# VH-VL binders against Cap-specific mRNA (nucleoside-2'-O-)-methyltransferase 1, part 34

Target 1, 225 residues: Cap-specific mRNA (nucleoside-2'-O-)-methyltransferase 1, of Dictyostelium discoideum (Social amoeba) (q54wr1r214to438)
Amino acid sequence: IFINRAAVKMANIDKLADLLTPIIPVPGKPRDFIYFGDVCAGPGGFTEYVYWKKTRGGKIKGEEGLDLDDVVKGFGFTIKGQCDWNVEKFSKQIPIHNFVKEYGLDDTGNILKSENIRDFSSKVFYNTNGFGLQLFLADGGINTDGKESLQELMLQQLILCQILTMFETIGRGGNFVCKIFDTFTPFTIGLLYLVYQHFQSFSIVKPFTSRPLNSERYIICKNFL
Key: E = the ipSAE of ESMFold2; O = the ipSAE of OpenDDE; V2 = 0.75 times the mean of E and O plus 0.25 times the DockQ between their complexes.

## First folded at step 20 (VH-VL; framework fv_temelimab)

Design k2 (from p4 with light chain A49K; at its last look DockQ between E and O 0.90; V2 from the best seeds 0.72)
Fold by OpenDDE, look of step 20:
Structure k2 (fold): chain C 225 residues (1-225), chain A 123 residues (1-123), chain B 106 residues (1-106)
Amino acid sequence: as target 1 above (225 residues)
Amino acid sequence: QVQLVQSGAEVKKPGSSVKVSCKASGYTFSDYAMHWVRQAPGQGLEWIGVIIPDFGLAAYNQKFKGRATITADKSTSTAYMELSSLRSEDTAVYYCARERWTYRDSYYGMDSWGQGTLVTVSS
Amino acid sequence: QIQLTQSPSSLSASVGDRVTITCSASSSISNMYWYQQKPGKAPKAWIYKASSLQSGVPSRFSGSGSGTDYTLTISSLQPEDFATYYCQQSYSTPLTFGGGTKVEIK
C-alpha cells in the first residue's frame, strides 16, 4: 500500500509505540491533531505513513470539507539532490498538500550545518505558534562509498545533528524517533544518555520490517519533558 | 579560486610542540573535511588525521598516540594541527588537504592541498 | 592497517611511451585514489574512485582496478607527466598511501 519501503518501518514503529496520538493537544486544534517533523528522510517514507494514518488512508480530504490542517501538518528537512522528497510518488489517495519542505538558510537541506538547523527551528516554531513538534522523526543514513574508514565519524555527526535539531524543534509532550546504528561509541552513548534524560520513556527497537542483516535500530522516546 | 595557505616553516627542539595552521579560502569551509598529511624528506606520504569543521569532530592515526591534535575555527576558515613531544622522526613537510564532506555525497579524495609546512626537529 | 604496495618504485620512460603503474592492497578495498607530485610541490589529486579523473587531468591518464589490485595508466607519456605518483586508500583507518612510483625521463 506504500510506495516507500520506509513507510512500512514507520508503521511498525507506530504500532509498537503509538506515536501519532498527541500527549498534549495543540491549542485551537482538534484533540488528535499533530505537528511533526521528518529530517534526513528523503524520499519521505515516514511522512507517507504519517499522512496516510492521520487521514485514514485518504478518506479525510479537503475537497470534501475536511481541512487537512485540522488533522496533521508536517515539516520536512532533508538534503537536496537524488534523495530529496518525492511526494508525487506517495500513495495517490493521500492528501499531503500542507506538507512543508524546508531546506535551511542556505537552501541545501544540509542538516550538518548549524545555521540550517537554527533556520529550521525558527520556521517550525513560527508556523506552530510557538508550540513545537509533537513528533520528531529522524531516519538519516550515510553513504560511505569509498570512505568506509570514516563511517564512524560520519555517523557521529549525523546523529548529533539530528538530535540537536530535535531539541531545537520538539514541543513539550512530543515524541522522538531516531535511527541509530551498531556503533556505540562513548560519544554516541553520551548523546543517547542526554536524550534519555529529557523524555518520560526511552526504548531501543529493531523493527521486524527492517532487514535482519543491517545494523539499523531505532530509539523511541515519548513525552518530552 | 580554492586556496589553502599554510603557516611558515618551523624549527623545533625535541620534546617541544608545533602548531601548523591552514587558512582556507575560495570555498565554503564547512562543506569540506580537512586532512593533515606529512612527508618526511625523500619519503612517502603519511596520514595524520582529519577534522570536520562543524562541531570539531576529528579522527586520528593511532600511530601518533595522542600527540596530534587537529582543530578548526569556522569564523576564520582555518584548520590547525598541533604535534607535541616532537622527535627527530617528526621532521617532515606537513600538508593540509580538503575533502568534500556530505553524508550522502560521492567522495573525490583530497582534491586540494596546501603548499606544505616544513617542520624541522633538531637538537 | 592496509598496506599499499606500488610497482615499480621507479621507472624510466620516453615521451610517447605507454606507462603502467600498479598498486596492490594487503586487503580488499572498495576504491583507490591517485595523486601526482612533482619535486618541491604538494601532491595533486589525480584520480578518484579508481577510474575517475580529477578536473584538469589529461585524458591520456586512466585508472582501473578492483579488490586488491589497481592500475594507473598513461597512454602516451608527455613531458609534464614526469613526476611521482601515489595511490591512497580510504577503506580502513588509518588512511594509507603507497610508497610512490617515480616516473623519470629516459
Scores: ipSAE 0.734, ipTM 0.888, lowest interface PAE 0.7, mean pLDDT 94
Fold by ESMFold2, look of step 20:
Formats: C-alpha cells, sequence, structure tokens
Structure k2 (fold): chain C 225 residues (1-225), chain A 123 residues (1-123), chain B 106 residues (1-106)
C-alpha cells in the first residue's frame, strides 16, 4: 500500500489519462517500457505508484529472466533534507533498485538553480541514450512561512523551473503532469499557454482525493510534439 | 566572509535618474534574493523591492512601480537598483540586503546588508 | 499595507536594566523580524521568526509574540546595546518596518 496521499492522487490521474503506456516506444526496449522523471516530489509517492503499476504490484520481480531495466526506469530530483526521497518506506514487494536519485551540480536538489537543471537534464539524456523521458512528473510545493508576501514570486519561479526541466528532458510523445494552483498570474498563464502549444492534448484537473479547500490543480499534457 | 559592496554617493538634480550597484562576494549569488531598502535622513526604513538573481524575476513596492527598476547580473554577482524621475524626497541612503531564497525554507530575514549609498537630490 | 507601530519611540536606561520594546501590527501576521542599527551603519539582522536569535546575537536578547503583538527584550542592558531597533514583517506586500526604537544608555 502507498506511503502517502500523492500515490493515491497519481493513481487517480493515471486512471483519467492513461499516462504509463508510451505513445512512442523507446528504441531497443520492450514496447511498454518507459523512462520517467519525478521532480520536487519527495518523499516519492508518484514514483512508488509508477513502479507499482509497471511491475504489476511487484509480481514481475519473481519472473525468470526479468530485467527491471526492461520494465521501467525513473530519475528523481528533489531538494535534500526533510522533503528528500524516502524510498526505504516503499512497499518491499516493489522492485525499485534501478531508480536514480539526482541532486544537480551543487548536490542540493534545488530546482530553482539553473546549473542544477542543466546537470539533471544532461544526466537524463545521457542515461536515456538521447531519447528522453516518456513521462515527466512535477508535484512541487513551497514553504511560505514568514514570507507569505512573496508567495506569488516563489510560485512563478517554481513553475518556470519545473517546466524548463520538462522541456529539457521530455522525449517526443512524452506525457507531462504538473501541480499548479488556482492563482493565475499573466506570467504563469503565459507559461501554461507555451506548454499547451507543445502537446497534443492539455487539460487541468482536481483529483477527487484532494481536500475541498486545497487550491491545487494538475495539468495533464499528453504527446509531446 | 559575506560582503555586499555598494557604489559611491551620488548628487542628482530633480527629474534625473540614479543607478546604484551592489556587488556580492563570499557566497553563491544565485542562492539569495536581493532586496533594496532606503532610509531618508532621520527616518525609518522603506522597502523598494526584491529580485531573484537566477531568471531575473522581481517584485516591487507599488509606491515605486514605474520609477524603480531592479536588475541583477549573475556573471558579475552584482545587483542594481535604478530610480527615475527623482525628487527631493528621494534623498536617502539606499541599501541592498540579501535574503536566503529556497522554496522549502522559511524566511530568515535580510541577513546581510550593504554599507549603503547616499543619494542626494537637490537643485 | 500592514503598519507596524513600535513603542516606545525612544528610551534611556542604565546598564543592567531590563528593556522591553513592543511592535504592534495593524492586522495579524505570521511572524516578526528585528534589526539593530547603530548610528552611521547599516541595519543588522537580529531576531527572526519572532523569537530566534541570529548568529552572534547575545543571549540577553529575546523575542516573543504572535498575531499582532510582538516584543524584543534585553534582560540586562549593556553599553554595546546602544542602537535603534526596528521590527519588520514579510507577511503582506509591501514589506514594512516599524518606526524604530532608539535605546540610549545613561
Amino acid sequence: as target 1 above (225 residues)
Amino acid sequence: QVQLVQSGAEVKKPGSSVKVSCKASGYTFSDYAMHWVRQAPGQGLEWIGVIIPDFGLAAYNQKFKGRATITADKSTSTAYMELSSLRSEDTAVYYCARERWTYRDSYYGMDSWGQGTLVTVSS
Amino acid sequence: QIQLTQSPSSLSASVGDRVTITCSASSSISNMYWYQQKPGKAPKAWIYKASSLQSGVPSRFSGSGSGTDYTLTISSLQPEDFATYYCQQSYSTPLTFGGGTKVEIK
């Protein structure tokens, strides 16, 4: 069973959008294989869901001749410390040994830093043989304690950095899921319009498991052109 | 050692512009937002605005919107504040001050300040 | 705009005295920040998150409060504490400072 509410939200989103079946297969891999990225999403609920789904709840672990690198491979990027990856608490039935934790050039996991974005992007493209990701997940949140006055500026920067990282790593036919909030500035609307123009489909949803007063929404973008 | 070194004092005529620089050293420039705060003679502190050095996003006190422009050059670790259409009440010491800028940490205040730049506006 | 009202605007006290400075916000805020400024110098960060001391701040300083009412206290005033103290909020735009409290030592 999943470690937090994020895995349940991801299951809901995947049921709506069918995110884990690649539109363009990765050359040299089985038809259903995906590379995926999961940024700003520690402790790892989205990643847990993806591995659970692709390994059939871990059943694939016991199959003779199975290589997890022929099923799914994920690249994680989140800030070190309290909100870091916590893969140790994933269900033990789910094989996850090929999941790669990346922290960027300065080893902080801070996506607000352009050098960290470039480092992550370079490593993803090297390790996907230049094909890129079939799924990009971004579930970033912010801490505004003591700086509520600058929340808008922080959110603008966060969404910019997540979208930039997506554009730098996503492959043709890839799918993108990103958390956003109801507060739309002209800056954020412009970014969403740019994203809209680069995918075959674009939708905004509130998962049924979200709390009623929570402003969070997710964009779901399918088939990177 | 963290240092914020500002450009020298300026004397300006009403209606002109001034651009104050703030050169940072002793820390990673892109880890911090840069605020600008002024203090008129014998008066308190007044916030002008803030810039995020990576990607150049900024926010301003509405009082100065249209007159103040805050910029940064990551390659030289230098922030700038330009104030246009100067008038005598703009006479003040102008300070730069850094703020630790991450998306997961709380606010720790403006933890290091420049020495200040006196701008005098008179005929 | 959130107005911060400091009291008193100035005070004189003897070395060893307990000094209390108040800062009242015009509406409820999440936290308070304090700065010390000596004559002719830039402000220095002093207290963050209402009660946490910045690095190098002597333990005789303390901060407290919540909502609209905050205090800075010096338990035993020392000669080097001569300065003006400012409170500051970052809860609502624009960021604002209190008018300052000048502390003079007799």
Scores: ipSAE 0.595, ipTM 0.828, lowest interface PAE 1.9, mean pLDDT 88
ESMFold2 (binder alone), look of step 20: mean pLDDT 92; pTM 0.942

Design k3 (from p4 with light chain N31R; at its last look DockQ between E and O 0.03; V2 from the best seeds 0.00; counts 0 for: pae O 8.9 > 2, placed apart)
Fold by ESMFold2, look of step 20:
Structure k3 (fold): chain C 225 residues (1-225), chain A 123 residues (1-123), chain B 106 residues (1-106)
Amino acid sequence: as target 1 above (225 residues)
Amino acid sequence: QVQLVQSGAEVKKPGSSVKVSCKASGYTFSDYAMHWVRQAPGQGLEWIGVIIPDFGLAAYNQKFKGRATITADKSTSTAYMELSSLRSEDTAVYYCARERWTYRDSYYGMDSWGQGTLVTVSS
Amino acid sequence: QIQLTQSPSSLSASVGDRVTITCSASSSISRMYWYQQKPGKAPKAWIYAASSLQSGVPSRFSGSGSGTDYTLTISSLQPEDFATYYCQQSYSTPLTFGGGTKVEIK
């Protein structure tokens, strides 16, 4: 079974927090079905992991009568181009034909733009029959080359946009995983406090697969209230 | 055709305030951050601050904290810089300048500038 | 804050001369940026990321450097190159510019 490095990171987070068993099942779907969102996450390692796990390494696709739409369905949103989805390079054993790639109203995949957030949210609402997502994944990072002085401003905007997108798409009982960095501002702390208020549990972890000198951490929020 | 058109020259008394506007056209306003930079007569360039127009987040040169306020109106594609408690040393040409703002691109500099707005502070 | 020291502050040169402008940062930075400004006009972006020319900038211009020491070079000075050149950093807040180098054609 082959999982890229981001998928291994997701597997470790999932072992810690049990993210793929829905807390509140989706009406009209089998008990273990989830809708999930994966934003800022090209080329798609987290998405590959989720499909791999839910399809038992692809073995479910061979069972008579099984429909992938009764197992898992993902909605992806990431910037177009170099950091885009690369689903053609996922393992061929993993069925992903129902995965939806979204790029927003202006077709750029830029989550920093409010019209793209609204477009993605509208499509998730429609395609989940209003039930929303049982898992929301956000693994966004920034390029600061030449503009390190503005890193805090950009991180504030990125965190805001990811959290807004999560609130617009997550369903009751849904789980939220989001990359953050050790550098907190009062603005970012305030956003995390708002997130804390809306979930049954809230924790911050550093996955052991992250480099020890890397400041990245993940918030893990379970059971959207 | 990218254009940044600024409001006209101002003459102000010490202690008052000035608000300079910068109307953008020829590009998608929310794709760019807007910087404000000033240049005193016969002198170099001094950065005041920057705003991201979609969500109104801004950062400032600490020298101007408490006196400078940068805002933007996405619906009119217009950025504003207000400077309060004016002093004679605030006499300068004030420029707006855009910067391409995505979370994945390197810094390319301030690639387009307004024509400048002369603010003269005298008694 | 990072101070950028340009040298020389002004120069006069003949058409065809090779002109070199230096910019030294008070501490190491990732990239240097250059602007050209003519009298009565707004600055124009000229060189980004130390060595890359902005669109429309003639190939006689080049930039180089790393760490604290950066240069802008005009290989064969032309009459239209009369201007003041500013270096700029966005590595540390506040963003700062050099004091400028005025290039005059004699």
Scores: ipSAE 0.638, ipTM 0.839, lowest interface PAE 1.7, mean pLDDT 88
Fold by OpenDDE, look of step 20:
Structure k3 (fold): chain C 225 residues (1-225), chain A 123 residues (1-123), chain B 106 residues (1-106)
Amino acid sequence: as target 1 above (225 residues)
Amino acid sequence: QVQLVQSGAEVKKPGSSVKVSCKASGYTFSDYAMHWVRQAPGQGLEWIGVIIPDFGLAAYNQKFKGRATITADKSTSTAYMELSSLRSEDTAVYYCARERWTYRDSYYGMDSWGQGTLVTVSS
Amino acid sequence: QIQLTQSPSSLSASVGDRVTITCSASSSISRMYWYQQKPGKAPKAWIYAASSLQSGVPSRFSGSGSGTDYTLTISSLQPEDFATYYCQQSYSTPLTFGGGTKVEIK
């Protein structure tokens, strides 16, 4: 069904947590409509799933006459280059023409730059009429082959910037998913605690669709306070 | 038996606030959203807002511009609607109504209503 | 917001008559509900999801429609059916009601 393997992970996470139904509906939009953000997630497997699910596999136009803007709108923020969005390779039946790719102030997509985060935040709130995102997805990673024990340290800055970006864009009642690895450092623990304080629910999961040999986990946070 | 019992009639002055209660019984309170709807004398129905008791989150008709506050107490299975800065136009019967609510869908409509609370705003 | 226009606003009919009430939405919707209200009483849920009858609703009632146009029909009007009927959409916020249709005795 999905071209991107990451889409299967997102499907698993959604099945566990029911992330695509808004807790607080957007005024003037259908009750099930969602704004979502997907950061550091090129080539876009999570986005592929979200659009697939919300559009019922692309069948929304035929049966209900719904416009894509009535069911879902995504904002992407990932680094340019080899890992950039590859929307053209998504399942062909999935409409995704209203997905917005953002690359920050310097047009690099580098989330490690604070000015890019601020730019992304400004654009999100402008395009959501101040409502913010109802779902924030962060799937950042780096190549740590052979250095798995250092993943947490190497990714600390990335995780921090993803969390900061989430805080800058998420709306009340929003949900948050973030890829993490080992949680042995006080820094990472501190970040998780901070996030924990701002959501109604907090869980750490290892999707069965994840590779068993890696240390990747996901934090799932529901209902931003 | 499902019952929604509302507080009694209120007479208020313009500029004041009113808080109406809705006591639910006969069902699991957290499994349903609670809507508030009002009806002016001889007029139709107007949606005020809704609360999801399990989350404590509410959504509102923007027409009220922040004058309406909906809350819920799960421990007493009671929902509340407070309307501030009352005007003569706020004179109406106010209803609470439940709707089945899940993370996946809410497609059942307002299947049970309170008896209504008359709020009269007069100088 | 989505506006719902009911037609007619009122009608007079006799026992045994077929009665049809329409509700037109300003945009295409999928979540339509109907309520019956008698004078001095709270509304009662009558039809949900456009065509499904609530528990206790007589089979002489039916609902149909999709997109922008919805209909409530009473195949044979009975004395207890004289009331005001409201359509309501839950497709988008704010939730909105039609203006109501009063069914009166001729």
Scores: ipSAE 0.009, ipTM 0.556, lowest interface PAE 8.9, mean pLDDT 90
ESMFold2 (binder alone), look of step 20: mean pLDDT 92; pTM 0.945

Design k4 (from p4 with heavy chain T102I; at its last look DockQ between E and O 0.80; V2 from the best seeds 0.00; counts 0 for: pae E 2.4 > 2)
Fold by ESMFold2, look of step 20:
Parts: sequence; C-alpha cells; structure tokens
Structure k4 (fold): chain C 225 residues (1-225), chain A 123 residues (1-123), chain B 106 residues (1-106)
Amino acid sequence: as target 1 above (225 residues)
Amino acid sequence: QVQLVQSGAEVKKPGSSVKVSCKASGYTFSDYAMHWVRQAPGQGLEWIGVIIPDFGLAAYNQKFKGRATITADKSTSTAYMELSSLRSEDTAVYYCARERWIYRDSYYGMDSWGQGTLVTVSS
Amino acid sequence: QIQLTQSPSSLSASVGDRVTITCSASSSISNMYWYQQKPGKAPKAWIYAASSLQSGVPSRFSGSGSGTDYTLTISSLQPEDFATYYCQQSYSTPLTFGGGTKVEIK
C-alpha cells in the first residue's frame, strides 16, 4: 500500500515503541490526536505511515463526525527540488489534505540554516497554539557525491540542526525519532547525551528491514521532560 | 554580483601570526562553506581547510594542525583564516573560495574565489 | 592522502591545436574537478563532476574519465585559453590539487 520502504521501516519502529499515542493529550482535541513534525524526510514515507495509522487506513474520512484536524496534523520540512515531498504518490486511501509543507524563511527547506529553523519553529508554535509537537521525526540524509572528504562535517551539522529543530518544536511528553549513522564523533556523542538527558527514555535501534551493511541507526526518545 | 574581497597584503616576521579576512557579498552567506587555499610563489594550490558559517564547524588539512584557525561571522558575512608560528615557507598568496553547502547537493567545486592575499614571511 | 599527478607539467601549442591534459589519482575517486588560472589571478572553476562545464566555459572544453584517470581536452585552442590548469579531488581529506599543467603559446 505504501509508496516507499521508509513507511514500512517507520511501521516497524512504531510497533517497537508505540510512538503515536500521546503521553500528554492536546487540550481541546480528542484524546488520541497528535501534532507531528517530519523533517528532512522527503518524499514522505514516515508521514504516509503516520496518516495511515491515525486514519485507520483511510477509514476515517470525516463521515463519523470527526474531521481530519481532530485526528492528526503534520508539519513537513524538507529541501525543495529533487528530494521534495511527493504526497501525490501516497496511497489514495489516506486522507492527507491538512498536511502542511514548510520551507523556512528563504523558502528552500534547508535545515542547515538557523533562520529556516527559527521560521519553522515559529509556525509550528503558532499553529499548535503553543502546545508543540507530540512526535518529531527526522530521517535526514546527505548527498556525498564529489564531497566524500567532508561527509563527516556535513553529518555533524545535519544532526545538530535536526536536534535543534526538535528542541524548538517538541511539546512536553513528545516523542523523538531521528536517523543517525555509525560515525560517532565526540561532538555527535555530546549531542546524543544532551538529548538523552531531556527524555524519559532513550534507545538506539536498527530496523530489521535495513540492509545488514547499512550504517543507519535510529534513536528513539520518549516523553520529553 | 558575487564578490569575495580579501584583506590586503601583509609582511610578517618568522614566529608571528597573520589573520586574513574574506568579506562576501552578492549571495546568501549561509548557503556556502568557505575554503582557504594557498599558493606559494611559482607553485601549485594547497588546501588549508573549510568552515561552515554556523556553529564554528570546520575541517583542516592535517599539515596545518595546531597552526591554522578558520572562523566566520555571519552578521558581517566575513570569514577569517589565522596562521600562527609563521615560517618563510608560509610565504604565499592565500585565497578564500566558496562551496555551495546544501546537504542534498553534489559537489560543484569552489565556484568563486577571492582576489588573494599575499603574505610574505621574512627576517 | 590522494595524490593527483598531472601530465604534462607544461606544453607549448599554437592557436587551433587540440590539447589534452591528464590527471591521475593515486587511488580510485568518485569524480574530478578542474580549475583554470591565469598569471596574477585567482583560479576559476572550469569543469565539475569530471565532464560538466561550469557556466560560461566555452564548448571547446571537455572533460572525461573515471576511477583514477581523468582528462581535460581543448578541441581548438584559442588565445584566451593560455593558462595553467589544475585538477582537484574532494573524495578524501585533505582536499588535493594536481601540480598544474601550464599551456603556453608558441
């Protein structure tokens, strides 16, 4: 049903960690409602999974007296162009019309720029009535073609910017899932320790659908303190 | 019009330090990393290092370990390279050069260079 | 570190000649980058990703190669093409340049 393998990967992570049941309910919304952010994750497999799960495979179309805005609402942020959101290829059964695509102050979707992070954070704050996100997803990767020598530097910047965006937007009780790689510099380890200190639980997993030689891992953090 | 304007030529004694500036204009400073490359008289090009304008993240050629410091100031769109414990073999033209730093783009080379700063180290 | 060996180190040619410059890497790399430098001036980006011309570079220039062996070719040399050409890799730290190929007018 899903358009890409990232949605299947997200399903496996959610089965392990129960990411979509809010620990602290959003005031004025039904008990199971969440706001979520999906950062650096074009074409949108994680977002597809979240909407599929919350809408029960699309069976919730507002006909039962519930609007999609009372079920789930997502804020997407990824770089424009080749790796942009591709929601048109999501399963047609899944309602997603309230999903908001954000691209930051300069409209590029470049998370490496602090002004774009600030702009996204302000929009999330305003559109969640200050409650913030109950789930923050970051599945960022880089293109190293021709610049493999600087891969470590760019990955350090990317993980820093994703974590900063998470801290600027996550609400109390929120959950955080972020892709990381096996390249653990003292800088990156320090960032992960800071994240560890701000959540009730912290774990690192390799989804079984990942190739055995793939360096990718995910941190799963529950209940932002 | 993209411009990288470097500070003027310097004459230095051995053992001292030099700090070269590179002021950027005509583009969004935060979209680009800044490299420093030097060229000794009659010689080829040698990479010193690179800085990302945010958070002080930089990488260096090991040859310059402990002697080179690259910094940037986003508010003035200016990058700096400081080289300490100067020797006569450090006499060179020092260039800043920008690289498009978009995490999903491939490498397009150092697409704009400053005019160069001659640093002469002599007794 | 990856060493880039350019050949020839210099050459003398006439307007209209076909000129070929080679750059060999000490180990396999993903791509090659070329710069043109005229005396007293900063280098200019010329070719990226082995074969793609930078904006404003004349079509008489071409690049090719993969792995360890890369080539810059000028199909019909013009007066403005007399310069030193450098290859560059960004596959492994430190970034390195070739020794240069000086193209001189006869």
Scores: ipSAE 0.509, ipTM 0.797, lowest interface PAE 2.4, mean pLDDT 87
Fold by OpenDDE, look of step 20:
Structure k4 (fold): chain C 225 residues (1-225), chain A 123 residues (1-123), chain B 106 residues (1-106)
Amino acid sequence: as target 1 above (225 residues)
Amino acid sequence: QVQLVQSGAEVKKPGSSVKVSCKASGYTFSDYAMHWVRQAPGQGLEWIGVIIPDFGLAAYNQKFKGRATITADKSTSTAYMELSSLRSEDTAVYYCARERWIYRDSYYGMDSWGQGTLVTVSS
Amino acid sequence: QIQLTQSPSSLSASVGDRVTITCSASSSISNMYWYQQKPGKAPKAWIYAASSLQSGVPSRFSGSGSGTDYTLTISSLQPEDFATYYCQQSYSTPLTFGGGTKVEIK
């Protein structure tokens, strides 16, 4: 049903937390409409699921039925290269023509650059008429490729930048999902505590669709205050 | 071209501190981590630590037990290594070396080195 | 920490000779890096990811290996190749270097 394996993880997370139902409706949009962001998540499994779910598996076909812009609008921000967005490989029945791919000020998609984060934020708020995102998804992973000793440092930076991007784009009532790892340094704990302070609910989950041997977990935060 | 230019030689007394600078040019400073490595006279190479300039996140060789501090100034594209409580054993040539830092890209090692800074610790 | 043992510590060879340097890790690692250093000069990046040559490195150089054993090979030694070579691992903190192999003229 999904081409991307990550889509199954997102399905699991959504089942657990019901993330695609907006807490605060967007003015001028149908009640269930959502703006969402997906960062560091090329080739786009999470996005594939969100569009699949919101379009009821493609039953909503844009111009042929309900307008896609009245159902869901996604903003993508991921690094260019081999792991860039590949929407062409999504399930064929899923309408996704209004998904916007952003790559920051330098057009690299590098979230580790503050100027790219600011650019992404500006574009999100411009295109949401100042409302912000109702769902922010961060599924960043790293490839150390022989630099395992630097993995912790790299993860810290990546998580930091994803959280910063979230704070710069999330709307009131928004939900936040972020991939983390079992590296609970004081730095990471501090970041999680900061996030904890800004949402009504905070959970850490290990989706059963995740590989049992990896250390990935997800923080799920609901209702941005 | 890529250049890492380090500060000049230092002569220090035991117990004092030294701060070596490494000015980078010819590339985007924030796209690379900066390592510090030293080499005692006639000896091999020893890793001191590394910093990600963008956020100042650093990691250290525990051997130095807090004596080493690595910092970076993005505005001047300069990395610094400070070593405190100097001992005679700290006499060495100190090198800065960059490493490409992209979270989804392969790493190419310390692909460019400074010219080295001799730090002599003597009574 | 991971110890890297290079063999030999030094060798004498003639121009045109095939030279092989070995680096043995105390535990299994995923990649190895090599550096060339000449007297009074900073090290130069030479090989990365065990077998990839850095820009400007002649094709007579090659790297190979996996697990605990890695090698640097010079197929035909040239005058400019006389130097000390170091292996380096980034698998585990602290990053460590081998003791070096000095390649001298015979």
Scores: ipSAE 0.688, ipTM 0.871, lowest interface PAE 0.7, mean pLDDT 94
ESMFold2 (binder alone), look of step 20: mean pLDDT 92; pTM 0.946

